# Ledger of designs, part 28: VHH binders against Isopentenyl phosphate kinase (IPK)

Target 1, 332 residues: Isopentenyl phosphate kinase (IPK), of Arabidopsis thaliana (Mouse-ear cress) (q8h1f7)
Amino acid sequence: MELNISESRSRSIRCIVKLGGAAITCKNELEKIHDENLEVVACQLRQAMLEGSAPSKVIGMDWSKRPGSSEISCDVDDIGDQKSSEFSKFVVVHGAGSFGHFQASRSGVHKGGLEKPIVKAGFVATRISVTNLNLEIVRALAREGIPTIGMSPFSCGWSTSKRDVASADLATVAKTIDSGFVPVLHGDAVLDNILGCTILSGDVIIRHLADHLKPEYVVFLTDVLGVYDRPPSPSEPDAVLLKEIAVGEDGSWKVVNPLLEHTDKKVDYSVAAHDTTGGMETKISEAAMIAKLGVDVYIVKAATTHSQRALNGDLRDSVPEDWLGTIIRFSK
Short names: E, the ipSAE of ESMFold2; O, the ipSAE of OpenDDE; V2, 0.75 times the mean of E and O plus 0.25 times the DockQ between their complexes.

## First folded at step 14 (VHH; framework vhh_h_nbbcii10_fgla)

Design m6 (from k2 with E105D; at its last look DockQ between E and O 0.70; V2 from the best seeds 0.70)
Fold by ESMFold2, look of step 15:
Structure m6 (fold): chain B 332 residues (1-332), chain A 122 residues (1-122)
Amino acid sequence: as target 1 above (332 residues)
Amino acid sequence: QVQLVESGGGLVQPGGSLRLSCAASGFTFDYQDTYALAWFRQAPGQGLEAVATISGSGGSTYYADSVKGRFTISRDNSKNTLYLQMNSLRAEDTAVYYCAADFYDSWTYDYWGQGTLVTVSS
C-alpha cells in the first residue's frame, strides 16, 4: 500500500485576457506594435488587477536596458521602498498580429514538414518574431508595475497533435501564478505529433487554460466595440451591436438583449438568429465553449471605458444600460 | 496588403448552379483557427447579408437559413482560395457576392473583395 503526497487544488483565477493582435499591433504593417494602445491596455490591466484601488504612484518593474537604448523606464531604488500589492490572479495571452505570419506563410511551418530545410528555418524565424513581441508586451506590463513573466508555449512544454493540444505544462503556469506572477503566453510555433510542427494559436491556449483553470471571466480585447448583427461600415449605418449572447448547457447559443443607441424598432429581443451575427458564428461558437463552463466571455474594444469595465469584472452582476461590448454567457 | 479577389459570377437560370471563387494574397487562410472567412451578399435595395462562414481551420461552417442545404462554403488551401458552391439557385439569390475575412482577431470583417454579380433569372 502506498500513500500519495499530492495535493488536488482548485485554482481560483479571476481572469484570462486576450490581447488581440488587432488591439496591440498595427494592421497591414509587418511586425509593428501599436504603442499607444498597448500603453493604455497595460494601465487598464493594472487597475483591474488591483480591483480598482490603484495607488497614486506606479512603481515600474522594468529597469532593464535594451542594447543600444539610453532609456530605462524606472529607478530600481524606488522598488525597495514600495509596499507590496496583492494582484488578482490574471493570465494574459496575446495574439501576434503580423508577427510570425510572414515567416510561417513563406515556409509553410503551420502545415508541418519539419524535415524540410525551409520549414525548419521558418520555425526558427517564426519563433524569433513572436518571442520578440512577447518580450515587448512583458516590458509594457512591467512598466505598469505588473509582475509579469513571459511564458512562450514552445519553451513551456506545449505541443499539439493534428493542431489540438497534446500536452501542456500547466504545473509551471500554476506555480508561476502561485508565486505572485502574471503569466503572459502567446501564439507560437510548436512541435506536433502528426504534422511535425504547426502554429498553436492564442485562442486554443485560452480555451485550454479556461477548461483547466476555470477563471471567473475571459476578456477578448479587440479594435471594435464587439460583435455586430452585420459588419459596421458607412454603407451599413444601421448595424446593431449585439450586447449579450446566451449559451445553453449543450453549447447552443442565441442572441439576447442587444441594446444600442438605435431606434427600438431595430432592436431584437429574445431571438436566436445565427444569420444575424454578422458572419461571426464560428468565433462565437468557439467562445461559447468557454461560456458553457460558467465562465463569462467579454468582447470589447481595447483602450476604452468599456474595456476597463470588462477587465474589472463589473459585468458579472448586471449589464449597465450604457454598456458597449458583447457578453457571451452561460444561461441556466 | 491583404487582397481578396472574387470571380465566377454571372447569369444563371433558376435551379442552376454557380461556383464563386475568392483568391487571397497577403495572408494564408489556414494559418490559425481564429481566422474567420465568409461570403456576404447584397441584393438590390437591400442591406448586406452574411451567407456562409468558415473557420480558419475549416472545421466549423455556418449558413444563413435562406441558403442552408443549397450553398456550400469551402476552400482550397493549396491555392489560398475560398469557394461558394451555389446550387438550386432562386431569383431571390440575385445579388453582388463579397468574400470577407477577419485575419487580426478584430471580431468583425476588415478585409473585403470588390464583389461579383450573380443574376438568377429565366
Scores: ipSAE 0.660, ipTM 0.862, lowest interface PAE 1.4, mean pLDDT 83
Fold by OpenDDE, look of step 16:
Structure m6 (fold): chain B 332 residues (1-332), chain A 122 residues (1-122)
Amino acid sequence: as target 1 above (332 residues)
Amino acid sequence: QVQLVESGGGLVQPGGSLRLSCAASGFTFDYQDTYALAWFRQAPGQGLEAVATISGSGGSTYYADSVKGRFTISRDNSKNTLYLQMNSLRAEDTAVYYCAADFYDSWTYDYWGQGTLVTVSS
């Protein structure tokens, strides 16, 4: 009886998802969640994580009262004898959006100086705000049956030195994933070895995670379709969505779809490509670093059919003709 | 409320220099996914053009080819102010200059100033 030691191929992380603050919070309202988007995103994540699995009854895992609610949304009695659904390995990172920003701005926690009472207080206030958001996101996902665990970088012992990551131990994150949970991390106020304190952005977090966990793909959810050649606005109706950006071995990148015909300006195609990103060069460069790892990066509007495609990993093999988003991909 | 307020525009001769400022209020450059700050310009009858961009961390900068070597984007976090140093100004640099911020990781610029006019003329 040859014990087929099914090499439990430690399934690599499938996807790291960045929930942009603009996607899940209201920009112009203090500490307001965009509930509709968050609910759709939660459903889409569930679907993506359970891809290939038989439709199962959603088993909500939030058995607590939500502030302002009189009733618990999930019933423990619904869990029954159901087989545990196998979720793909996802990590969720969210921006703070309208949470924490006011507190941080007023106190200056990003500049450091914990010796100042206002900074110390702001540090506390900022964390309260961002962790409240985190809890709400965790709850939303839990209600969709996703076994989510909120993980604050601060509480995980993450710290910076002069705003650069100094310590970001992933042991707890890894253990959480190995235990069948979905970590939900967030931008956070952290201790800084030199400054005393600072803000650790979600983008820094996701880069760190991508570098170490090497997911199959990364999805950035935002409130616009993707990266445009110019800022899209009513005053700029001719803004063109950049559907695909190729990243070279040297970290350079170019727009490959659409082919931007610079008809009028004899501008060297290479230079033109960089000037046609609507001022998003720095952000694209950051995403390109992830792409250079061989990890596809999808920038897509949240709560759309396109975000669902991205989250499902449908773009890995082929890009649909009707794709509306931005792919940043390594190209030899 | 988030506000960006540009200043420093004016009339300058070709070859001259000008420094634009953008004072930000209601938000901080380094807190949220305000990942990018930028200067844009719009010349008469022309479209909006990105002139210079700086990352949230301030570690990365980008310049349009038309201004490379002449313009410098910088920021003072203590003052929550973005700057555009413009040297060797040309007539073609005449435009309304806007500062903008990518806010909450929108992958676009969500907040804009009112603009400041720069006129380069002999």
Scores: ipSAE 0.785, ipTM 0.904, lowest interface PAE 0.7, mean pLDDT 90
ESMFold2, look of step 14: ipSAE 0.590; ipTM 0.823
ESMFold2 (binder alone), look of step 14: mean pLDDT 84; pTM 0.857
OpenDDE, look of step 14: ipSAE 0.738; ipTM 0.890
ESMFold2, fold request of step 15: ipSAE 0.587, 0.592, 0.614; ipTM 0.823, 0.826, 0.837
ESMFold2 (binder alone), fold request of step 15: mean pLDDT 80, 83, 82; pTM 0.819, 0.852, 0.833
OpenDDE, fold request of step 15: ipSAE 0.689, 0.757, 0.716; ipTM 0.880, 0.899, 0.885
ESMFold2 (binder alone), look of step 15: mean pLDDT 82; pTM 0.835
OpenDDE, look of step 15: ipSAE 0.736; ipTM 0.892
ESMFold2, look of step 16: ipSAE 0.618; ipTM 0.841
ESMFold2 (binder alone), look of step 16: mean pLDDT 83; pTM 0.851

## First folded at step 15 (VHH; framework vhh_h_nbbcii10_fgla)

Design ctl (from m6 with Y31S Y104S W107S; at its last look DockQ between E and O 0.15; V2 from the best seeds 0.00; counts 0 for: pae O 12.9 > 2, placed apart)
Fold by OpenDDE, look of step 15:
Structure ctl (fold): chain B 332 residues (1-332), chain A 122 residues (1-122)
Amino acid sequence: as target 1 above (332 residues)
Amino acid sequence: QVQLVESGGGLVQPGGSLRLSCAASGFTFDSQDTYALAWFRQAPGQGLEAVATISGSGGSTYYADSVKGRFTISRDNSKNTLYLQMNSLRAEDTAVYYCAADFSDSSTYDYWGQGTLVTVSS
């Protein structure tokens, strides 16, 4: 019975959020969470989900010990007879960041070949790493009083064929949302019908979710301000932030803001071509596909005032003059 | 295909010096591509930590606090080789050292070498 996801939903999904791996993990250290950013992101998500009505008291929902910690951060006794806060319907998807990239890259699981011992081992190692990250993210959000449920695509039966989504069961995701929880999914190593295995990126997951769940808007939280006309680097100080991109019916996109003078300067995707899990090119492409659905996409730096605005949905009605990020919208 | 091959590891006494090399293929160091090269290490029973990073342009270098003043990351574009000069080695520097390349802004590292073992022991 194809759960007609549309009929059982009392309320539409407000937002799907992508937490970029680089935004919430330390890039230069294996399996290290950027605690400060994650905490800020958790607070911002809480604020966004509660639509400005902050409960007087945050009810933490993590009653477990973290590895290396002797204390539990949340106390069950803090839960009084208070009414449960109503959260807007959000879905969170996070990248792997420093969790899984090493294992995946070293083993080559993205290329397939489960018959090879190194690939099989890498597959296992990658999942261990990314699921650990997922748990930590779930905990961080839970500590902020967000009722989060970790969901692994692999465990939910997601698979690919030649790296394209072949099977994705959204029933569990839908049930989770309907029950008043916030699903937290992640990029994952999955089985591939042709390759044996591959990496399912968070961006692909979000696209699939957006297509089926039809959120009001999608927010990509990254470690950079947004999409640039070229990769920003110390060697490229003239990189320009693209504040608004319009997507056509054919999937083509044009920069609306700033008005790029006649310079045939196409976005340089040369560096992105080397990204195995979704660099700038993948983000733009995936974002454009989402925009084509009529869903606004906001790419913004995590843990900023701009990310809070994006998460709140403030950009839907008007774009602030001081906006720093990239808006990708369908152009009628 | 991008490949990274580390060499130069071995046994050294405390206070000694060692130079690691990472031969890169599949891309050129003199390219205008935005990328970063890095050395990582993993000690027995410990996690992988970044030791040193150099930007593609060569203009920026970063070092872990534990190796600052002792280690130097450099590259030779003509040889397409990354180096890690390690001076004043300590027992705690014992680890497998990995070379890595990052070509993206949102991912950690795209390519890794197989590693070379450095053992600092008296």
Scores: ipSAE 0.005, ipTM 0.242, lowest interface PAE 12.9, mean pLDDT 86
Fold by ESMFold2, look of step 15:
Structure ctl (fold): chain B 332 residues (1-332), chain A 122 residues (1-122)
Amino acid sequence: as target 1 above (332 residues)
Amino acid sequence: QVQLVESGGGLVQPGGSLRLSCAASGFTFDSQDTYALAWFRQAPGQGLEAVATISGSGGSTYYADSVKGRFTISRDNSKNTLYLQMNSLRAEDTAVYYCAADFSDSSTYDYWGQGTLVTVSS
């Protein structure tokens, strides 16, 4: 049996942060972490959680030894008995990135068929890979003094039905938060009522957490500045960053900065749009479901000055004119 | 419903160029669900190798060391087509090339094409 959280039983959560897999891993170098980005992101999270200035001296919490390493990054003797500032309540979710790709793709775990030996072996291998990533993310945050606890959805008893959450008891997540820790969840291989098994994505996890924990705001850390009217690839140099999107009480949304009445598009895009359902519109609509709850959504490039602003919650009252990111929020 | 179809493979001489195309149907490359697009290859007697990857947001490209400076991944969202421009081709580039798409920041490339053969010989 599983227990769910309601607003009446849970204390408000300040922020849920997604560490996008593309921002913290190297996609084409299988199982490779982008160490420089992750280090900056960990530092930015600490500063945001302590609301203002982090202490001059960071006292890390990872004084374990990573197997195969002679290094221990933190000295337990530095912790002492002095009280420190309490961390504001954050929940971290990260994508799987380049971890698990080979294993899941080759075995077909995302398509189900758990009775097949190759799928079962792939399920095991995929979970080993993504759990290894989770541990390394937890280490990085712990080295910045953040009291992080890795929490794999599969191990927490979460399951899906045709890739949507079917059972996702938050009792362990809530207890972890109440004990003063920062949970770190991740994309994982899980059991599925229809498919047998599948991959539970970080985006689905974020929506579930936002629906039940009702954070003040949600931050998506990505590998681009925000949502564009078209992907900002080298072949699309005129892509336009959508900086503000307003969501109405009926769930409708409109871009309010910039006004997109006249957009630069390739001639052939109008034909492709005839054949499509509109990826930009779908992404915005998913974020709008969170924003309709009164929860600001910020989409921003990881490891930038803009991501620090978003993580701090600085954007709730006003949007600086030099903002480079996407804000999706309830209006009127 | 989702389909990826490669084309543009064939026989080419060493030092030559070839452009591979991957046409998508049942989804668009600029959809919010697309996490990454990639070209993979499998040479005779060898395993599968990731050749080039472009993020779904378009902000990052990645290349295998064996093709850096010679190959360019790109896409045309108006035609819903992914490209691989292959220049300065070598015998070791001979392989079946596959187009792949990864959705929703998952751990997998969810969809694969049937592959197109590239042969580099004189």
Scores: ipSAE 0.013, ipTM 0.387, lowest interface PAE 8.0, mean pLDDT 78
ESMFold2 (binder alone), look of step 15: mean pLDDT 80; pTM 0.810

Design d1 (from m6 with Q32E; at its last look DockQ between E and O 0.55; V2 from the best seeds 0.64)
Fold by ESMFold2, look of step 15:
Structure d1 (fold): chain B 332 residues (1-332), chain A 122 residues (1-122)
Amino acid sequence: as target 1 above (332 residues)
Amino acid sequence: QVQLVESGGGLVQPGGSLRLSCAASGFTFDYEDTYALAWFRQAPGQGLEAVATISGSGGSTYYADSVKGRFTISRDNSKNTLYLQMNSLRAEDTAVYYCAADFYDSWTYDYWGQGTLVTVSS
């Protein structure tokens, strides 16, 4: 009756990172990747995964050729010298952004009804769209020498029941991590026990992974510095970045940095309280469910010095005064 | 193209009720459950205030303290329409009300309607 102690310890990972649709795709342009942003994000991920000083020579792992192209080559001998086991354990999840959105809107695939021909065709088209995005993200990370493997939830046998996770066995994900690879999961069209089919979102995937894999921290990469008390715009120059949100045992949360100034009541009607989170309360509450597990959650602008610090895990011990982003973390 | 169109504003006496509607086109509320939908308001000479928020899935709602217990946010997925039921209206609720969405999961609201005016006056 030997206890399998090493396997229970090996299920922990360092970081789950969400490549948000706003960070890696172009807004208002269907199925368009922000190539420059993705390249910077890939480089930052490589640096974060290599906890020590990274070699300056990047040996890419994308040897594939697109039809009709002979470009892209590397020396196999250089790869044989690479120490890929030095990569810390990350899992990457990306949103679909504009990919799959057109197909879902036209077919209603997210609402189910697989018996309808338009929905079945939409399921196929949606999966083509989101797996194209996944492939390009995998390529970008592989070009940075990250041993990345695309893992579509549908192909991994994941399913839902009325849009909630019904089956999401992590055995393949765990084996991939234990083999020294970095899985890249994504929002996907999946089968649903009640609806027939639906869309399984990247954030649902992240919550499932965090609950079972217990990462040290989770990073959401987006295109704003973090959560503000009101949407920042030229007409709102006084918008305030919310730097820290504390989460209690019951999942309740409060902004603790900055301490928001309360509006005093006046004789001439009360003005609305300033103490708000910019309409992001539902998303904060869902991130708080991760934070109550003892898992820090960072929300930060991609491709900045701030996102590099978040990806490195530097914020767990101390938060630099010049760091700009939002931290959601458990507080006794 | 993504579009949000509000309706239902008007003049109401204190203590009265109004129901605001926001019809969405170019996206659906329940695609990628991470999208957030909200009502904001802006009173004369004031900044934008988030009044009520609902998750794209409809599973979570939150309200500003100033409206809690009086306003209810809801959605009808079959009509792709967001609602704000406003009860026990007060003079300080006078504002232009905007429907907003976080369409690309940017952790901010990038898409806005044109607004509908609510005036609470005796």
Scores: ipSAE 0.571, ipTM 0.811, lowest interface PAE 1.7, mean pLDDT 82
Fold by OpenDDE, look of step 15:
Structure d1 (fold): chain B 332 residues (1-332), chain A 122 residues (1-122)
Amino acid sequence: as target 1 above (332 residues)
Amino acid sequence: QVQLVESGGGLVQPGGSLRLSCAASGFTFDYEDTYALAWFRQAPGQGLEAVATISGSGGSTYYADSVKGRFTISRDNSKNTLYLQMNSLRAEDTAVYYCAADFYDSWTYDYWGQGTLVTVSS
């Protein structure tokens, strides 16, 4: 009996979403979630993930009390014989924001040295903080009917060697996705083979995921519209949103929209690009690495119509004229 | 509250060197890649220009073409201080220099110092 293992057409991952800390946490307040943004983001993710017609009723999957709350937000009794909605394959990675940074910095866990009591304690404290955030994000998404599973890189066996990824087993992530769940990962404190411990950033995680899972597109949600030619501020009203950045085969990148006229200087287009990104070269470079894989990267303000478009994948075929965000795309 | 305070500016002759410092308070530097530290400058009558950027982990640095090979951005986490070593200074380097920090994946710089004036003049 040849078990026709029906080649379950392992549907390709549609999207990896980075929830920036600035998008989901309050700035300048320790361990404070931006509830309004998170709720909108959760709703937008639901909409983006749902395949077909939206069910008439959202099945909330958070049946637990939140700390400080006396009420459970989701009622189990509301779960009828309704056909389970099919969700596209998404992976969510969130930054720590105001969670974990204080603990990590104070203890020096990023530098290693688990033999030191303060570092060991800080390691634990950092994880407590980031996993608390993770749980809240998982809950928010679950309340919107998204079957989310929190996944800590540490618990998944991710580790580093001198801060470089040494082990990043995706088996659990893959299994989770295959089971119809949405993994929610986060920046984490991890063991380091040389240093003892370090911090694994969400960006590194996303890069690794993108490389192995090859999503159709990646969305970075932030609290600004996108990448500007200069830091946007009330004092810089003329800051220009970079709507499209092209990445070459060599990993170089250039701004293609808008066309910045002032480049009278025969400066190597590649070098000029660095001077026009408002100091965001490091982050753009990281995103460019993803783009080089043939994966579109969208940087967009969270909880906006534009973030919804990005999450929906509406930008893959055409860029709307009214698009407000940054696309980083491979250009042959 | 997070504060950035620049120091080290002053008058210097062309060809001279200067080291700027940016002392951070209210937070400690970590090695997460999710943030960036940068030096900006604004010359009189000119717009804000990014001069140098360093990733949170310190693994990546970028420089404006105008300063490449002359300026070096670095940080001392133990002191929570960002530095800009400026060598071979030119008249066109005259500006107010600002340090800035991007935290929490903002894709912009959220925190700024008050600036320090660098004047390059014979």
Scores: ipSAE 0.756, ipTM 0.896, lowest interface PAE 0.7, mean pLDDT 90
ESMFold2 (binder alone), look of step 15: mean pLDDT 80; pTM 0.821

Design d2 (from m6 with T34N; at its last look DockQ between E and O 0.68; V2 from the best seeds 0.67)
Fold by OpenDDE, look of step 15:
Structure d2 (fold): chain B 332 residues (1-332), chain A 122 residues (1-122)
Amino acid sequence: as target 1 above (332 residues)
Amino acid sequence: QVQLVESGGGLVQPGGSLRLSCAASGFTFDYQDNYALAWFRQAPGQGLEAVATISGSGGSTYYADSVKGRFTISRDNSKNTLYLQMNSLRAEDTAVYYCAADFYDSWTYDYWGQGTLVTVSS
């Protein structure tokens, strides 16, 4: 009896979501979550992940008390014989935002030197802070019925050598996904083979994940609409949102929407593109690396109708005229 | 409160050099998230121009074509200070130079200094 192990068509990862620290934490307050945004983001993620008709009732999966709260937000008794909702394969990576920053900076953990008591202590303190944030994010998503699992890169065995990724085992992440869960990773303090320790950024994590998991698209949630040709401010009302950036085979990129009519200066079109990104060239370049993999990157303001569209993957086939965000896409 | 304070501006002759500094206070550089530091400039009657940017990791830098090969952006994390070394200065480099910081994946620069004036004149 050849057990036709039905090749469970390991469904490809649909989306990797970067929850920017600016989107989910308060910038000007130490270790403060932006609760409203996080709640909306959680709801939007749920909507984006759900395959088929939304169940009539959300099954909350946070049955624990939050620090400072006397009440549990989810009732176990509400879990009836309802068919488990199927979720698309998503991975969530969040920035640290206002969490871990103080601890890391004060101790200098990014520079290494675990032999120093302050660095060792800072390493611990940084992880406490970022894992607290991670837990809160996991809870927020769980309350929306998303089966989330917090995953610290450190605990997953991720490490660096001179700040470059040396080990990034995805086995646990993959297993988690295959089991029907949504991994929630974060920037973390990790061991470094040369320095002793360092900080592993969420962006590095996303790049690694994108390279190995090859999602259909990546969404960066932020607190602004997208990338502008100049820093948007009340003093710069004419800032233009870059809606689409094309990435070439060589990794070069150019703004394709809007077409920025550069007046008379024979500026090599390729170079001109770099001068019109409001100083975001380095970040765009990183996103372009992901795009070069054939993975669309959407940069969009969190907790908006546009973020919902991005998360849904609505931008894959066509870009709506009213789109407010930045698409970074490979262009053959 | 987060503050960026530029210094080092002044009058210089064409072909001369200046080093600008931006001292950050009220915050330290965030190494957990992708952040960027940048120098901008605004010439009289002109718009804001990005001059140089450096990634949070310090591994990537960008320069405007107009300053490429002449300007160098760097940082000293121990001093929480951003620098712009400006060599071979030209009259067209005359501007107010601003330091800016992007934190927490904001994809924009949220913090700005007051600026320092650089005048290149014979």
Scores: ipSAE 0.748, ipTM 0.896, lowest interface PAE 0.6, mean pLDDT 90
Fold by ESMFold2, look of step 15:
Structure d2 (fold): chain B 332 residues (1-332), chain A 122 residues (1-122)
Amino acid sequence: as target 1 above (332 residues)
Amino acid sequence: QVQLVESGGGLVQPGGSLRLSCAASGFTFDYQDNYALAWFRQAPGQGLEAVATISGSGGSTYYADSVKGRFTISRDNSKNTLYLQMNSLRAEDTAVYYCAADFYDSWTYDYWGQGTLVTVSS
């Protein structure tokens, strides 16, 4: 079996992972982390990143002391002279889920108007909420021995214009990766050239990163197995998981697994996609823009055997018959 | 709590028009640009069919082939209300119409209204 060695290892990014808000926060519970899911996700990320043999003991990297606690999360003395683990280059982006929702909705910070006192206060409060989530995610990954660094878009100097990215210099992100760290970016309140301020979502961030970093694949972790041909409600017991969606050069797309039955009608990308995607066309179309770059996109339920397969990159060469997730990829 | 309530259904003759409304509470659908909002319908004995979808930004819309050119999805952010304008109605458009949303980036519709009945009959 031939080794596929990259010509340049200094800037090759393996994976960008979206920790969807539904995967790592609790629905309908403001500012509540789904601790059990996050713990499993952190473990799966370490396993996917790790190159070479797994060490016999995972040495955590969160040694912080906290007010009101007599214990440190990890024992710093265990690090000593132990050989450093080698990790594939990953970037993590997470959504805010319920974090920042109350503050942004009450202040209107997502609509702009920074000159109004309520909006300015809301900007501050929103950033406190989403950076608190970011810190807890960084802690969870650090406890698994992943060298994570939280990187808020606002603090990195990122800004928007009418909610589109206007300035998003990647120099600090690139330096962080090149130094052997794993950046963890997140949805944030940012300054906006037209509105004054707005919310920069994790989806916009991941599109920007994918376009500039060109990862081998992108994984969206969520709380459903993938995209279905109709909502998988109890009233729809025969909903079918769409396992593979092919993307053409123009960004159009069609479902290719399962194969569709047609009555003597030519199936083109836009028609087939619309009829069989359970109303998820807008989100699939956004993922297709990543896929047309030659970057596989995987949609999969967090904290499952299937999410481990996606994170490992196992799907690049072939799709197993027992795969339960959605793959969106460029097709010639 | 998040709640969606549809209205505007009723009896209409073939070729007629109706406008459906979906009033939302417990969230604003322009808060995040990655929300998905949609109208679904279900005829008796049939599964749910996606009729029209609009992105959280409002910039992208999608329609079922059966309704293209006849139906228009839209929204009014000041009223936190989603609309479906239904023109040139046909008997096969008879169904219960549901408003639905993906507010937590779950890649499925988790929030549903109770539905409003549209009957197209001579």
Scores: ipSAE 0.586, ipTM 0.827, lowest interface PAE 1.6, mean pLDDT 83
ESMFold2 (binder alone), look of step 15: mean pLDDT 82; pTM 0.833

